# Ledger of designs, part 10: VH-VL binders against UPF0246 protein Cphy_1568

Target 1, 255 residues: UPF0246 protein Cphy_1568, of Lachnoclostridium phytofermentans (a9kqm9)
Amino acid sequence: MRIIISPAKKMVENIEALPVCGEPSFIDQTNQLLTYLKSLSYEEAKEIWNCNDQLATMNFERIASMNLKTKLTPAILSYQGIQYQYMAPEVLEKDQLEYIQEHLYILSGFYGILKPLDGVTAYRLEMQAKVNLSDKKDLYEFWGSLLYNKLREETDFILNLASKEYSKCIERYVTEDVRLVTCVFGERKGEKVIEKGTYAKMARGEMVRYMAEHKISTMSEVKKFDRLDFSYDENLSNETKLVFLKGESNVRDRK
Below, E stands for the ipSAE of ESMFold2; O stands for the ipSAE of OpenDDE; V2 stands for 0.75 times the mean of E and O plus 0.25 times the DockQ between their complexes.

## First folded at step 4 (VH-VL)

Design y49 (framework fv_tixagevimab; at its last look DockQ between E and O 0.01; V2 from the best seeds 0.00; counts 0 for: pae O 14.1 > 2, placed apart)
Fold by ESMFold2, look of step 5:
Formats: structure tokens, sequence, C-alpha cells
Structure y49 (fold): chain C 255 residues (1-255), chain A 119 residues (1-119), chain B 109 residues (1-109)
């Protein structure tokens, strides 16, 4: 089993809680993207980053001086945000860390795909960015089947905990010999399941932690996930989709 | 740990200028941005502008554009905000805040500098 | 200029109760550029939430943020004595000025 998750826009550097234990698999492609980004004017780069002028100014400076080989941080510690807060990788025990290093991949517009302890430098590049490199009109075309093929070499079962923005770069290329199963976290509103983005991010992070704590390797074990007041709903689920519903008792009552 | 220490209180007459300093204690000042906001008594926070420390590039709210200058001295890890042509309405506490994580949010705050403008 | 309007102006509650604070923008704001701050008298603001939903470092899990578009919410699941303060939302989207709401005062009932 291999687990895919999204990155986050916010990244920190120089975290020493865990060692760097590898190099990103597609560092050559990352170098191509870096060279491309360095060639852009400020206005072109700001459009690519789709960000405010403070961030664009800071990132333009960062790209100009970026070195992919120095000041590296383990990927799993570098990304920040609510998904990573609920995963809490900095407090994983040794055996839990070994589990995620074996099973977990982080998708990235800049690096393609990362193992948790791969060394990264901070960057800003969303998977939906409209880069134009080597006659590719965006990053989905740039990465093509490379990321899926990497996963296919290692597993016939991919558990998808990534957002659609990122999972598309795998889903488009899935072949018959690999099972891709998406976890959906939502709440029942009448006849429908409504996914609240914040709760979904919390649950994705918590699921990774849950799986690491229990060293989960099967779908039947994944279905037992019950944190954050979520529980598996068999009726809404199928062979490629595991639906988890949040119960009504997930709020505190007032006296 | 990163800390922002601002200069002390100022009492100024209308028509003069004030320059507030914001000294950073930390090894990442050059990769940070520093923003300035103010708060009059009982009022909401009001954004003045920012500086990206490495490049020295600035951006100011239009309200302050003609009267404010934000600078930095990288050798002393200090940012400055100067407001000219002071009026009584400029009486407020002035804060510096730093963004160390490329998030464009205010993670670290100075203690504030009271600027009083009166005749 | 994007105007942020917070409601209610004052929220009177007891320790242990749930607080729900609203921030409404005059036009759509990307949730990535929405933050919440806490401020006590005589103190600098303290960042609670960035990116609409992510807690800042050291912020307890009783604080949560949500929302998108023009409507954003800060929730404090169980008020502690130290949570009685004024809360501000801020937007820092693609065009300055970066603006703050007028605040919601959470006070002991």
Amino acid sequence: as target 1 above (255 residues)
Amino acid sequence: QMQLVQSGPEVKKPGTSVKVSCKASGFTFTSSAVQWVRQARGQRLEWIGWIVVGSGNTNYAQKFQERVTITRDMSTSTAYMELSSLRSEDTAVYYCAADLEYSSSFDYWGQGTMVTVSS
Amino acid sequence: EIVLTQSPGTLSLSPGERATLSCRASQSVSDYYLAWYQQKPGQAPRLLIYGASSRATGIPDRFSGSGSGTDFTLTISRLEPEDFAVYYCQQYGSSPPYTFGQGTKVEIK
C-alpha cells in the first residue's frame, strides 16, 4: 500500500527534529522547473504563483538565489497547515516514522513526488500553475505519467488522501493493474454527503497518523478509522471510494 | 528566538515627523518581511505598509503613501517607519510585525510604540 | 478596498461555553489570505489562525477557523478565562490595502 497526500502552500526551513534521509526522485525535473522560474519577469512569476504582492516579491528573491542542495528540511516537516498539524509528524515515534517513510508520498508541483524524509528547500508552486515548459501548457502535462509510474513500480494499491488538485496527476494515468481508492470525509445533509474542506484536511492528516500508529496495510483496517467523530459508511462507499461521515455529537453542548 | 523590540514612546507636535524603530533578534531577518500597523485608542488595527527585507522593496497603503517611509538596516537587523506631517489623528500605538515563513501573516509582533501628537 | 465586518460586536459568555465569531467581506477573499488575531488590553495582537483554518504555532485546538468567499468564522469550542479578549479578522489578498475587521469583544457574562 502507498498513501498519497497533498503538500501545503506554507513551508518552513531549518527544522532539525528529524534527519534528511534522501533526495527527491525527480530532482532533474525540479531543476528544469527552477531554471524556467528563474527566467521569468516579476509579473510573469507573480501570475504563476497566483499570490499577493508581498509573497510574490519574497518568492522572486528566493527563486533567484535558490540552491536545491543546501539548507534542506525533511519534506514532512517543511509543509505546514491544518492537514500537517493533525498529522503532527514531529512527534511520531521511531516505528511510526518508519511506517510513513515506507508508505507515504507527498505530491508536489515543484518536486513531483516526495518521500517524507526527502530533503527539500522551501518553494511556492501550485500544481495548477500555468507553466509553459518544453511545449507543456501546465504542470499536469509537465509531470505526465512520471509520478504514477513511480508508484506503480512499488505497489498495486494506492490510498488517495490528496486533494483533487494533486490527485489528478495520478488518477489520469491509473492502469488496470493498480487499485486507487479515495477517502472522502464529510457529513450527511439530507440525502447527500457534504465535504467541509477544513474537516477534510484535518481528517486526512489524522488518518495518516492513525495508520502510522496502527501500521495499517489493508482496506479493512482503514475502514476502522474513527477519529474526529468520523466513521466509515459502507452504503455510500464502493470499490474505489471510502466514505467517512461525521456524527452529530462532534460539537460540545452548552449547559 | 525571534523577537521584535520597538523604540520608546514619542510625544510630537503637529507638522513634525516621527521615526519608529523595530529591532529583530534572529538569524532570518534578511529573508523576512516586516509590516507596520497602527491602532488608535479603541479602534481597529490599520495597515500602513510592508518592506521585504532582502530586496528593500516596499508597499504602502494609499492613505499613508505621501507621508510614510519604511526602511531597514540589515547590519543591525532593524526596520524603521517614518511618518511625516503629523496630525492629532496620527495619535496611536504603532506596531511592527514580521513574516518569517512566507505566509504573509503576522507571526511576530513588537511590543508597540505609543506616538502622541498634540500641541 | 475590501471591508471586513465582524459580528457580533460584543459576545457575552461564561467560561466553558462555545463562542462563534463571524467575519464578512465586502467582496470575495481567497481563504488562504484570511487570518484571525486575539488582542488583550495593552498587548500586541496575537495570531491565532492563518489561511482561514490553520492554527498558528502554539495555539490550542479549542480555536478553529472556517469559511470561504465572503463568510468566515472563528470558533472557540470551550471558553477559558484567558480567552476573554477582542478578536480581529484580517484579509491580505492580492490587492492592498490589507484590512482588518472592527473586532468582536468576547466578555465574561
Scores: ipSAE 0.230, ipTM 0.689, lowest interface PAE 4.8, mean pLDDT 88
Fold by ESMFold2-Fast, scan of step 4:
Structure y49 (fold): chain C 255 residues (1-255), chain A 119 residues (1-119), chain B 109 residues (1-109)
Amino acid sequence: as target 1 above (255 residues)
Amino acid sequence: QMQLVQSGPEVKKPGTSVKVSCKASGFTFTSSAVQWVRQARGQRLEWIGWIVVGSGNTNYAQKFQERVTITRDMSTSTAYMELSSLRSEDTAVYYCAADLEYSSSFDYWGQGTMVTVSS
Amino acid sequence: EIVLTQSPGTLSLSPGERATLSCRASQSVSDYYLAWYQQKPGQAPRLLIYGASSRATGIPDRFSGSGSGTDFTLTISRLEPEDFAVYYCQQYGSSPPYTFGQGTKVEIK
C-alpha cells in the first residue's frame, strides 16, 4: 500500500530536526521546470503563480537565485499548514517515521512526487499551474503518467488523501489492476455529504498519523479511523471511496 | 531570537515629516517583505504599504501614495517608513511586520512607534 | 476595495466558554491570504492564524480558523483569562490595499 497526500503552499527551510534521506526521484524534471521559470518575465511568472504582487515579487527573486542542491530541508518538515499540523511529523517516534517513509508520498507541482525525508528547497508551483514548456500547456501534461508509473512499480493499492487538484495527476492513469481508494471526510446534510475544507485537511493529516501509530496496511484497518469525531459510513462508501462522517453534526440519525 | 525593533516615539508639528525605523535581528533580512500598518487610538488597524527587501520594490495604499516612502538599508537590516505633510489625523501607533523567507504570513511584529502630530 | 466586516462587535463571555468570531469579505478572498490577529491594550498585534486555518508557531490548539470564499471564522474552543482581547482579520490577497476588519472585542462577562 502507498498513501498520497497534498503538499502545502507555505514552506520553511533549514529545519534540522530530521535528517535529509534521499533525493527527489524526478530532480531532472524539476531542473527543467526551474530553467523554464528562470526564463519567464515577471508578468509571465506572476500569471503562473496566480498570487498577489508581494508574493510574486518575492518568488521571482527566489527563482532567480534558486539552487536545488544546497541547504536542503526534509519535505515533510518543510510543508506547513493545518494538514501538516495535524500530522505532526516532527514528534513521530522512530518506528512511525519509518512507516511514513515506506508508505507516504507527497505530491508536488515542482518535484512531482516526494518521500517524506527527500531534500527540498522551498518553492511555489501548484499542480494546476498553466505552463508553456515543450508544447505542454500545464503541469498535468508535463508530468503525464510519470508519477502514476512510479507508484504502480511499488504497489497495486493507493490510498488517496490528496485534494482533487493533486489526485488528478494519478487518477486519470489508473488501470483495473491498481486500486485507487479516496477518503472523503464530510458532514451529512440530509441526503448529501458536504466536505468542509478545513476539517478535510485536518482529517487527512490525522489519518496519516493514525496509520503510522497503528502500522496500517489494509482497507479494513483504514475503515476503523475514529479521530476528530469522524466515523466510517458503509452505506455512503464503495470500492473506490471511503466516506467518514462527523458523527455529532448529524442530528437526524439518533441511536 | 527573531526580533523587529522600532525607533522611539516622535512628536511632530503639522506639515513636517517623520521617519520610523524597523531593525531586524536574528534572521535573514534579504529574504523578507515588510508591511507597515498604523492604528489611531481606539480605531482599526490601517494598512500603509509593503516593501520586498531584496529588490526594494514597494506598494502603497492609495490614501498614502503621495505622502509615504518605504525604504530599506540592507547593511543595517533596517526598514524605514517616511510619512510627509503630517496632519493631526496621522497621530497613531505605527507598526512594522515581516513575512520571512517567502512564507506569506506576517509572523513578526515590531513593538510599535507612537507618532503624535500636534494641532 | 475589499471590505472585511467582523461580527459581533463585542462578545461577552466567561472563562471556559466557546467563542466564535466571524469575518465577512465584500468579495471572494483566497483562504491562503486570510489571517487572524490578537491584540491586547498597549501591545502589537500577535498572529494567531494564517491561510484561514493554520495556527502560527506557539499558538495553543484551542484557537482554530475556518472558512473560504467570503465567510471566515475564528473559534476559541475554551476561553482562558489571557484570551480576552480584540481580534482582527486581515486579507492580503489583493494588492493594493491589504485590508483589516474593524475588530471584535472579546470581553469578560
Scores: ipSAE 0.460, ipTM 0.782, lowest interface PAE 3.4, mean pLDDT 89
Fold by OpenDDE, look of step 5:
Structure y49 (fold): chain C 255 residues (1-255), chain A 119 residues (1-119), chain B 109 residues (1-109)
Amino acid sequence: as target 1 above (255 residues)
Amino acid sequence: QMQLVQSGPEVKKPGTSVKVSCKASGFTFTSSAVQWVRQARGQRLEWIGWIVVGSGNTNYAQKFQERVTITRDMSTSTAYMELSSLRSEDTAVYYCAADLEYSSSFDYWGQGTMVTVSS
Amino acid sequence: EIVLTQSPGTLSLSPGERATLSCRASQSVSDYYLAWYQQKPGQAPRLLIYGASSRATGIPDRFSGSGSGTDFTLTISRLEPEDFAVYYCQQYGSSPPYTFGQGTKVEIK
């Protein structure tokens, strides 16, 4: 089993917390992207980053001096956001860290796909960014099936905890021999499930932590997730989708 | 020349199934995607679903989720659309269209297949 | 799903006139994944524009596409007799379904 999650927009450099234990699988492609980014004017780069002037300036300077081999931070500690806060990788125990190192992958616009302890530099590049690199129109085209193929080499079961923006890089290429199961964290509204971004991010992070704590390896075990007032709903779920509903635990127990 | 050639017209009874074929030639079929679209007489184009040929991965419009199956045979460079539990409302011209190299630019279309559902 | 709304429903013009067709999306669509098709009676759709602004192979330069975000436009600078047809926009930049607009009929005045 492999777990995929989304990165965060905000990144920090922290070279002291945990050691780097690997190199990104597609570092050559990342270098290609870096070279491309370095060739851009400020205005062109700003357009790609789709951010304000302050962030654009910072990122522009960063790219200009970026070295993918120095001042590296473990990927899992570099990303800052709600998902990662709830995952709380910095307080994971040794065996839990080993678990995520084995099973967890982080999708990235810049690096493609990362293991938790891959060494990364801080960057800003979302998967949905408009990129004009050679004949490629965006990063989805750039990465193509590379990221999926990486996963396929390792597993026949992918648990998708990534946002749609990133999971598209995988979903589009899934073959018959691989089962991709997406977790949905939402609230029931009539016959619909409404996903609130904040709660979904929290739940995704918590799920990763849960899985690491219990060394989860089966879908059945994933279904037992019950943190943050989420509970598995069998009726809304299927072979490719696990639906967790917030505030439904009591209802389930009454059935 | 690149082209898609679809199977001939079909006349079906309600409740039965129809399977339309779309044979590709002139391009690398295995590196393409195929979408299926239908159009009732005098009506708008309606998206049914698509398949990524290399992976076989499919996605269907919600309306057809329970009744449609899109497949491909890479050895014959042919895509298929099967629609079950046919209804009179399914009477339409069905088109296949191919995108090359996953660009999602569906620049090649089949000639269409008329499917008539009548009692 | 993304809903595409085309306007106007019908556009009545004479040969030689300029035609401007609109396609509005219910949410933002990448301009790389917006296409325009032409369909004549009894024929399959024909790709005119892809990536919002790129002409397909063999498409005359009187056809042009523009726009971004939620607003896209197909322009025919000078209508030829063969240009009277129905035009559809399609988005394929987000997760499926790859929805079509309802179409704009360009008819001869």
Scores: ipSAE 0.000, ipTM 0.468, lowest interface PAE 14.1, mean pLDDT 91
ESMFold2 (binder alone), look of step 5: mean pLDDT 88; pTM 0.910

Design y50 (framework fv_tixagevimab)
Fold by ESMFold2-Fast, scan of step 4:
Structure y50 (fold): chain C 255 residues (1-255), chain A 119 residues (1-119), chain B 109 residues (1-109)
Amino acid sequence: as target 1 above (255 residues)
Amino acid sequence: QMQLVQSGPEVKKPGTSVKVSCKASGFTFTSSAVQWVRQARGQRLEWIGWIVVGSGNTNYAQKFQERVTITRDMSTSTAYMELSSLRSEDTAVYYCAADLEYSSSFDYWGQGTMVTVSS
Amino acid sequence: EIVLTQSPGTLSLSPGERATLSCRASQSVSSSWLAWYQQKPGQAPRLLIYDASSRATGIPDRFSGSGSGTDFTLTISRLEPEDFAVYYCQQYGSSPPYTFGQGTKVEIK
């Protein structure tokens, strides 16, 4: 089994709490993207980043001076945000860290796909970014089936904890012999399930930590997730979608 | 720990200029942006401008654009804010703050510099 | 410029109680680029929440942020003695100036 998760927009550098262990698998493609980004005017780059003027200026200058082989931080410690706060990678025990290094992949517009301890430099480039390099119009076309092929080489069971923006680069290539199972973390509103972004990010991070703590390898074990007031709902789930509902713990069945 | 240390309090006459310094200690000064904000007694925080340390590129709030200049000295890891044509209404605590993580949020703050303009 | 209006102006509570602070923007805040700061008398502000919902490093779990568009909330699930302070929201969207709300004072009842 392999788990895929989203990156985060905010990144830090020079965190030495965990060692860098490995180079991103598609560093050559990353170098092509870096060369492309360095060729852009400020206004072209700002349009791609879709961010405020301060952040655009900082990223434009960052790209101009970027070296993919220096100032490296382990990917899992570099990404910041509520998903990574709930995952809390900095407090994982050695065996839990080994679990995520073996099972977890972080998707990235810039790096493609990352193991937790792969060395990265801070960047800004979301998967949905519109690029114009060669005959490719966006990063989905740039990465193509490359990320899926890497996962397929290692497993026939992929647990999706990534947002749609990122999981899309895997979903479109899935064949019948590979099981892609997506976790949905939501609340019931009548006959609908509404996924609130903040709670979903919290749950995705917490699920990674939960899986590492319990050394989970099967779908049956994933269904036991019960943190953050979420519980598995068999009736809303199917073979490719596991639905966890917030606030539906049945106190009458407590025993 | 990243730390921002500002220069001491200033008492100025109307029409003069004040220059406040903000010295950064830490690895990330060259990859940061330094923000300047002020707060008059009992008033809200008011954004003045920012400088991207690496390039020296600045942006100023329209209210201050004619009177403020933000600079930095890379060799001393120090940012400066100079405000000219001082008025009594400029009496406030002036803060520098740094974005050390490319977030545009104000991650670290200086202790503040009281500027008093006598009138 | 985006004007941020905070409510209530003053919130009088006891330790252990839940605090809910609101921040409303005069127009939509791009990408939820909204931060919350805590300020105690004589001190510089301290970043609590950025991007509407992400906790800053070292900030306790009892602080949480939510919201998007024009309506944002800071929640302190169970007030500790050190939490009695003034809280400011701030937007840092695409168009400067970056603007702050007028503050909500959380005081001991």
Scores: ipSAE 0.006, ipTM 0.572, lowest interface PAE 9.3, mean pLDDT 87

Design y51 (framework fv_tixagevimab)
Fold by ESMFold2-Fast, scan of step 4:
Structure y51 (fold): chain C 255 residues (1-255), chain A 119 residues (1-119), chain B 109 residues (1-109)
Amino acid sequence: as target 1 above (255 residues)
Amino acid sequence: QMQLVQSGPEVKKPGTSVKVSCKASGFTFTSSAVQWVRQARGQRLEWIGWIVVGSGNTNYAQKFQERVTITRDMSTSTAYMELSSLRSEDTAVYYCAADLEYSSSFDYWGQGTMVTVSS
Amino acid sequence: EIVLTQSPGTLSLSPGERATLSCRASQSVSSSYLAWYQQKPGQAPRLLIYEASYRATGIPDRFSGSGSGTDFTLTISRLEPEDFAVYYCQQYGSSPPYTFGQGTKVEIK
């Protein structure tokens, strides 16, 4: 089994709490993207980032001086945000860290796919960014099937804890020989399940921690996740979708 | 531990200038942008400008453009805000704040520098 | 200039209660450029929420942000004694100036 999860927009550098252990698998493709970004005018780069003047100026200067071999931070400690706060990778015990290093992959617009301890440089480039490189119109075209093929060589069972923006770079290539199972964290609204972004991100991070703490290797164990007031719902789930409902909201809605 | 430490309080006469410093420690200064913000007693926060530390590029609010200069010294990891032609209305606490890692989030703030302009 | 208007001006509550603070923009603001700060007397502002909904490092989970377009909300699910303070929203999507709301004071009832 392998678990996929989203990155975050905010990244920090030079965190030494955990060691860098390995190089990103597609560093050559990352170098192609960096060379491309360095070739852009300020106006062209700002259009790709679609951001304010301060962020555009900072990123333009960052890219101009960026070296993929310096200021390396373990990926799992570099990404900042609510998902990573709930995962709390910095305080994982040795065997739990070994679990995520073996099972967890972080998807990335810039690096493609990362193991937790791969050394990364801070960047800002979301998967939905529009690029114009080698007849590729966006990052989905740029990465193509590379990320899926990397996962497929290691497993026939992928647990998806990533957002749609990132998971679709894997989903579109899945064949019948590979089982892709998506976890949905939401609340019941009649016959529909509504997934609130902030709570879903919390749950995804907490699920990674939960799996590491319990050394989970089977689907039946994943279904036992009960943190943050979520509980598995058999009737809304199927072979490729595990639905976890926020428990309190269902009872209160019936008052 | 990461910190921004500002210079001490200033008392100035109208028409003079003041230069406030903001020294960074515990993080990579060159990968940051520093904002300057002020707050008069009982008033809202008012944005003055920013500097991208690596390049030295600056941007200022129109209200301050003719009177303010923001600079940095990378060897001492220090940002500066100089305000000229001081008026009594410039009496305020001046803060620096850092955007780290190109995230546009103002996680780190200096303790503030009280600037009093009086005759 | 984008004007941010916060409401209410003052919110009087007891520990344990929920606080809901509003920030309305005079024109649409990308959620990517909306932040919330807490300020106590004599102290610098402390970042709570950035990009409308993400909690800053070290901020307890009782704080949450939501909203898009012109309407943004900060929620404190269960007030603690240390949460009584002034709260400011900020937008930094304009080319310049960045602007702050006038603040909402959360005070002990």
Scores: ipSAE 0.083, ipTM 0.596, lowest interface PAE 6.5, mean pLDDT 87

Design y52 (framework fv_tixagevimab)
Fold by ESMFold2-Fast, scan of step 4:
Structure y52 (fold): chain C 255 residues (1-255), chain A 119 residues (1-119), chain B 109 residues (1-109)
Amino acid sequence: as target 1 above (255 residues)
Amino acid sequence: QMQLVQSGPEVKKPGTSVKVSCKASGFRFTSSAVQWVRQARGQRLEWIGWIVVGSGNTNYAQKFQERVTITRDMSTSTAYMELSSLRSEDTAVYYCAADLEYDSSFDYWGQGTMVTVSS
Amino acid sequence: EIVLTQSPGTLSLSPGERATLSCRASQSVSSSYLAWYQQKPGQAPRLLIYDASSRATGIPDRFSGSGSGTDFTLTISRLEPEDFAVYYCQQYGSSPPYTFGQGTKVEIK
């Protein structure tokens, strides 16, 4: 089994609490993207990043001086935000860190796919970015099937904890011999299940931590996730979608 | 341990200028942006401008553009905000704040510098 | 420039109660680039939440942010004595100036 999860927009550098252990698998593709970004005018780059002038200026300068082999930080410590706060990678115990290094992949617009301890530089480039390089109109075309092909050579069971923006680069290539199972963290709104971004990000991070703490390897074990007031709902779930509902009681469901 | 230390309070006459310093320690000054914000008594925070430390590039709110200059000295890890042609309405606490993670949020704030403009 | 309007102006509550603070923007805040700050008398503001919903380092989990577009909310699930302060929202969207709301004072009832 392998777990895929989204990156974050905010990144830090020079966090050395954990060692860098490995180079990103598609560093050559990343170098192509870096060369492309360095070739853009300020206005073109700002449009790609879809951000304010301060952030655009800082990132434009960062890209101009970026070297993919210097100032490396382990990917799992570099990404910041609510998902990574709930995952709390900096306080994982040795065996939990070994678990995520073996099972977890972080998807990235810039790096493609990362193991937790792969060395990265801070960047800004979301998967939805409208790049225009090598006759590719966006990052989905740029990465193509590369990310899925890497996962399929390692496993036939992929647990999706990534947002739709990132999981799309995997979903479109799934074949019958690979099982892609998506976790949905939502709450009931009448007859519908609504996934709120903040709670979903919290739950995705917490699920990674939960899986590491319990050394989970099967779908039946994933279904036992019960943190942050979420509980598995068999009736809304199927073989490719596990629905966890916030605030639902499981007492009557067990009778 | 990461902190911003600002210069002490100033009392100025109308028409003069004031220069407030903001010394950074415990973080990567050259990789940060420094914001300047002020707050008059009982009033909202008001953004003045920012400087990207590495390049020296600045941006100022239009209200202050003709009177404000933000600079930095990388050798001393210090940012400066100079405001000229002072008026009584410029009486406020002036804060520097550092964005060291390139996300446009203000991670660390100086303690503030009280600038009083009175005749 | 985007104008941020906070409501209510004052919340009078007791320790243990939930506080819900609103921040409305005159125009859509791009990419949910909205932060919340706490300020106590005589002190500089303290960053609580950035990017609408991400808690800053060291901030207790009783603080949470939500919202997008023009409507944003800061929630304090169970007020502690140290939480009685003034709270400001700030947008840092697509172009400066970066603007702040007028503040909501959370005071002991």
Scores: ipSAE 0.031, ipTM 0.586, lowest interface PAE 8.0, mean pLDDT 87

Design y53 (framework fv_tixagevimab)
Fold by ESMFold2-Fast, scan of step 4:
Structure y53 (fold): chain C 255 residues (1-255), chain A 119 residues (1-119), chain B 109 residues (1-109)
Amino acid sequence: as target 1 above (255 residues)
Amino acid sequence: QMQLVQSGPEVKKPGTSVKVSCKASGFTFTRSAVQWVRQARGQRLEWIGWIVVGSGRTNYAQKFQERVTITRDMSTSTAYMELSSLRSEDTAVYYCAADLEYDSSFDYWGQGTMVTVSS
Amino acid sequence: EIVLTQSPGTLSLSPGERATLSCRASQSVSSSYLAWYQQKPGQAPRLLIYDASSRATGIPDRFSGSGSGTDFTLTISRLEPEDFAVYYCQQYGSRPPYTFGQGTKVEIK
């Protein structure tokens, strides 16, 4: 089994609480993207990043000076945000860290796919970015089936804890010999399940930590997740979708 | 870790100018952006402008555009905000804040500089 | 210029209670570039939430942000004595100027 999760837009550098252990699998493709980004005008780069002028200027300068071999931080410690706060990778015990190093992959527009301890430099490049490189119109075309093929060579069971933006790069290529199972963290509103972004990100991070704490390897074990007032709902779930509903006791989230 | 230290309080006469400094410590100043914000006693925060340290590129709120200049000195890791043609309404605490992590969040703040404009 | 309007102006609550603070924008805030700050008398603002829902480093999990477009909310799930302060929202959308709301004061009952 392998778990896939989204990266985060915010990244920090020079966190040495955990060692860098490995190089990104597709560093050559990353170097192609870096060369491409360095070739862009400011206006072209800003359009790709779809961000404010201040952030665009900072990232334009960052790309200009970027060296993929220096100031490396373990990927799992570099990405910041609510998903990673709930995962709390810096306080994992040694055996829990070994679990995520074996089972967890972080998807990345810039690096493609990362092990937790792969050395990365801080960047900004969302998977939905509209690059125009090597006759490819966006990052989905650029990465193609590379990321799926990497996962397929290691497992026939992929647990998806990534957002749709990132899971699309895997989902498109799934064949009948590989099971892709997506976790949905939502709350019931009438006949619908509504997934609120903040709570979904919290739950995805917490699920990774939960799986590491319990050394989970099967779907039946994943279904036992009961943190953050979420509980598995058999009736709304199926073979490719596990639905966890936020409990009725926390009515505050609905006001 | 980055820390921002601002210059001390200023008392100025109307029509003069004031230049407030914001000194950064640490290895990330050259890759930062600095915003300036002010707050009069009991009033809301008011955004003045920002500078991206590497390029020196600035942007100013229209209200201040004719009177404010934001600069930086890379050799001393210091950002500056100069406000000219001072009025009594410019009496406020002026803050600098830095974005170090390329996410548009300004999570490192200076302690503030009180600027008093009186005759 | 995007105008941010906060409500209510004042929340009078006791420790242990839930605080819900609203921030409405006059037009859509691109990419949910909205931050929440806490300010105590005589102190600089402290960043709590950025990008509408991401908690800043060192901020307790009782603070949460939500919303998109024009409607944003800061929630403090269980008020602690140190949480009584003024709270400001700020948008930093794709095009300057960046603007702040007028503030919501959370005061002890």
Scores: ipSAE 0.087, ipTM 0.632, lowest interface PAE 6.8, mean pLDDT 88

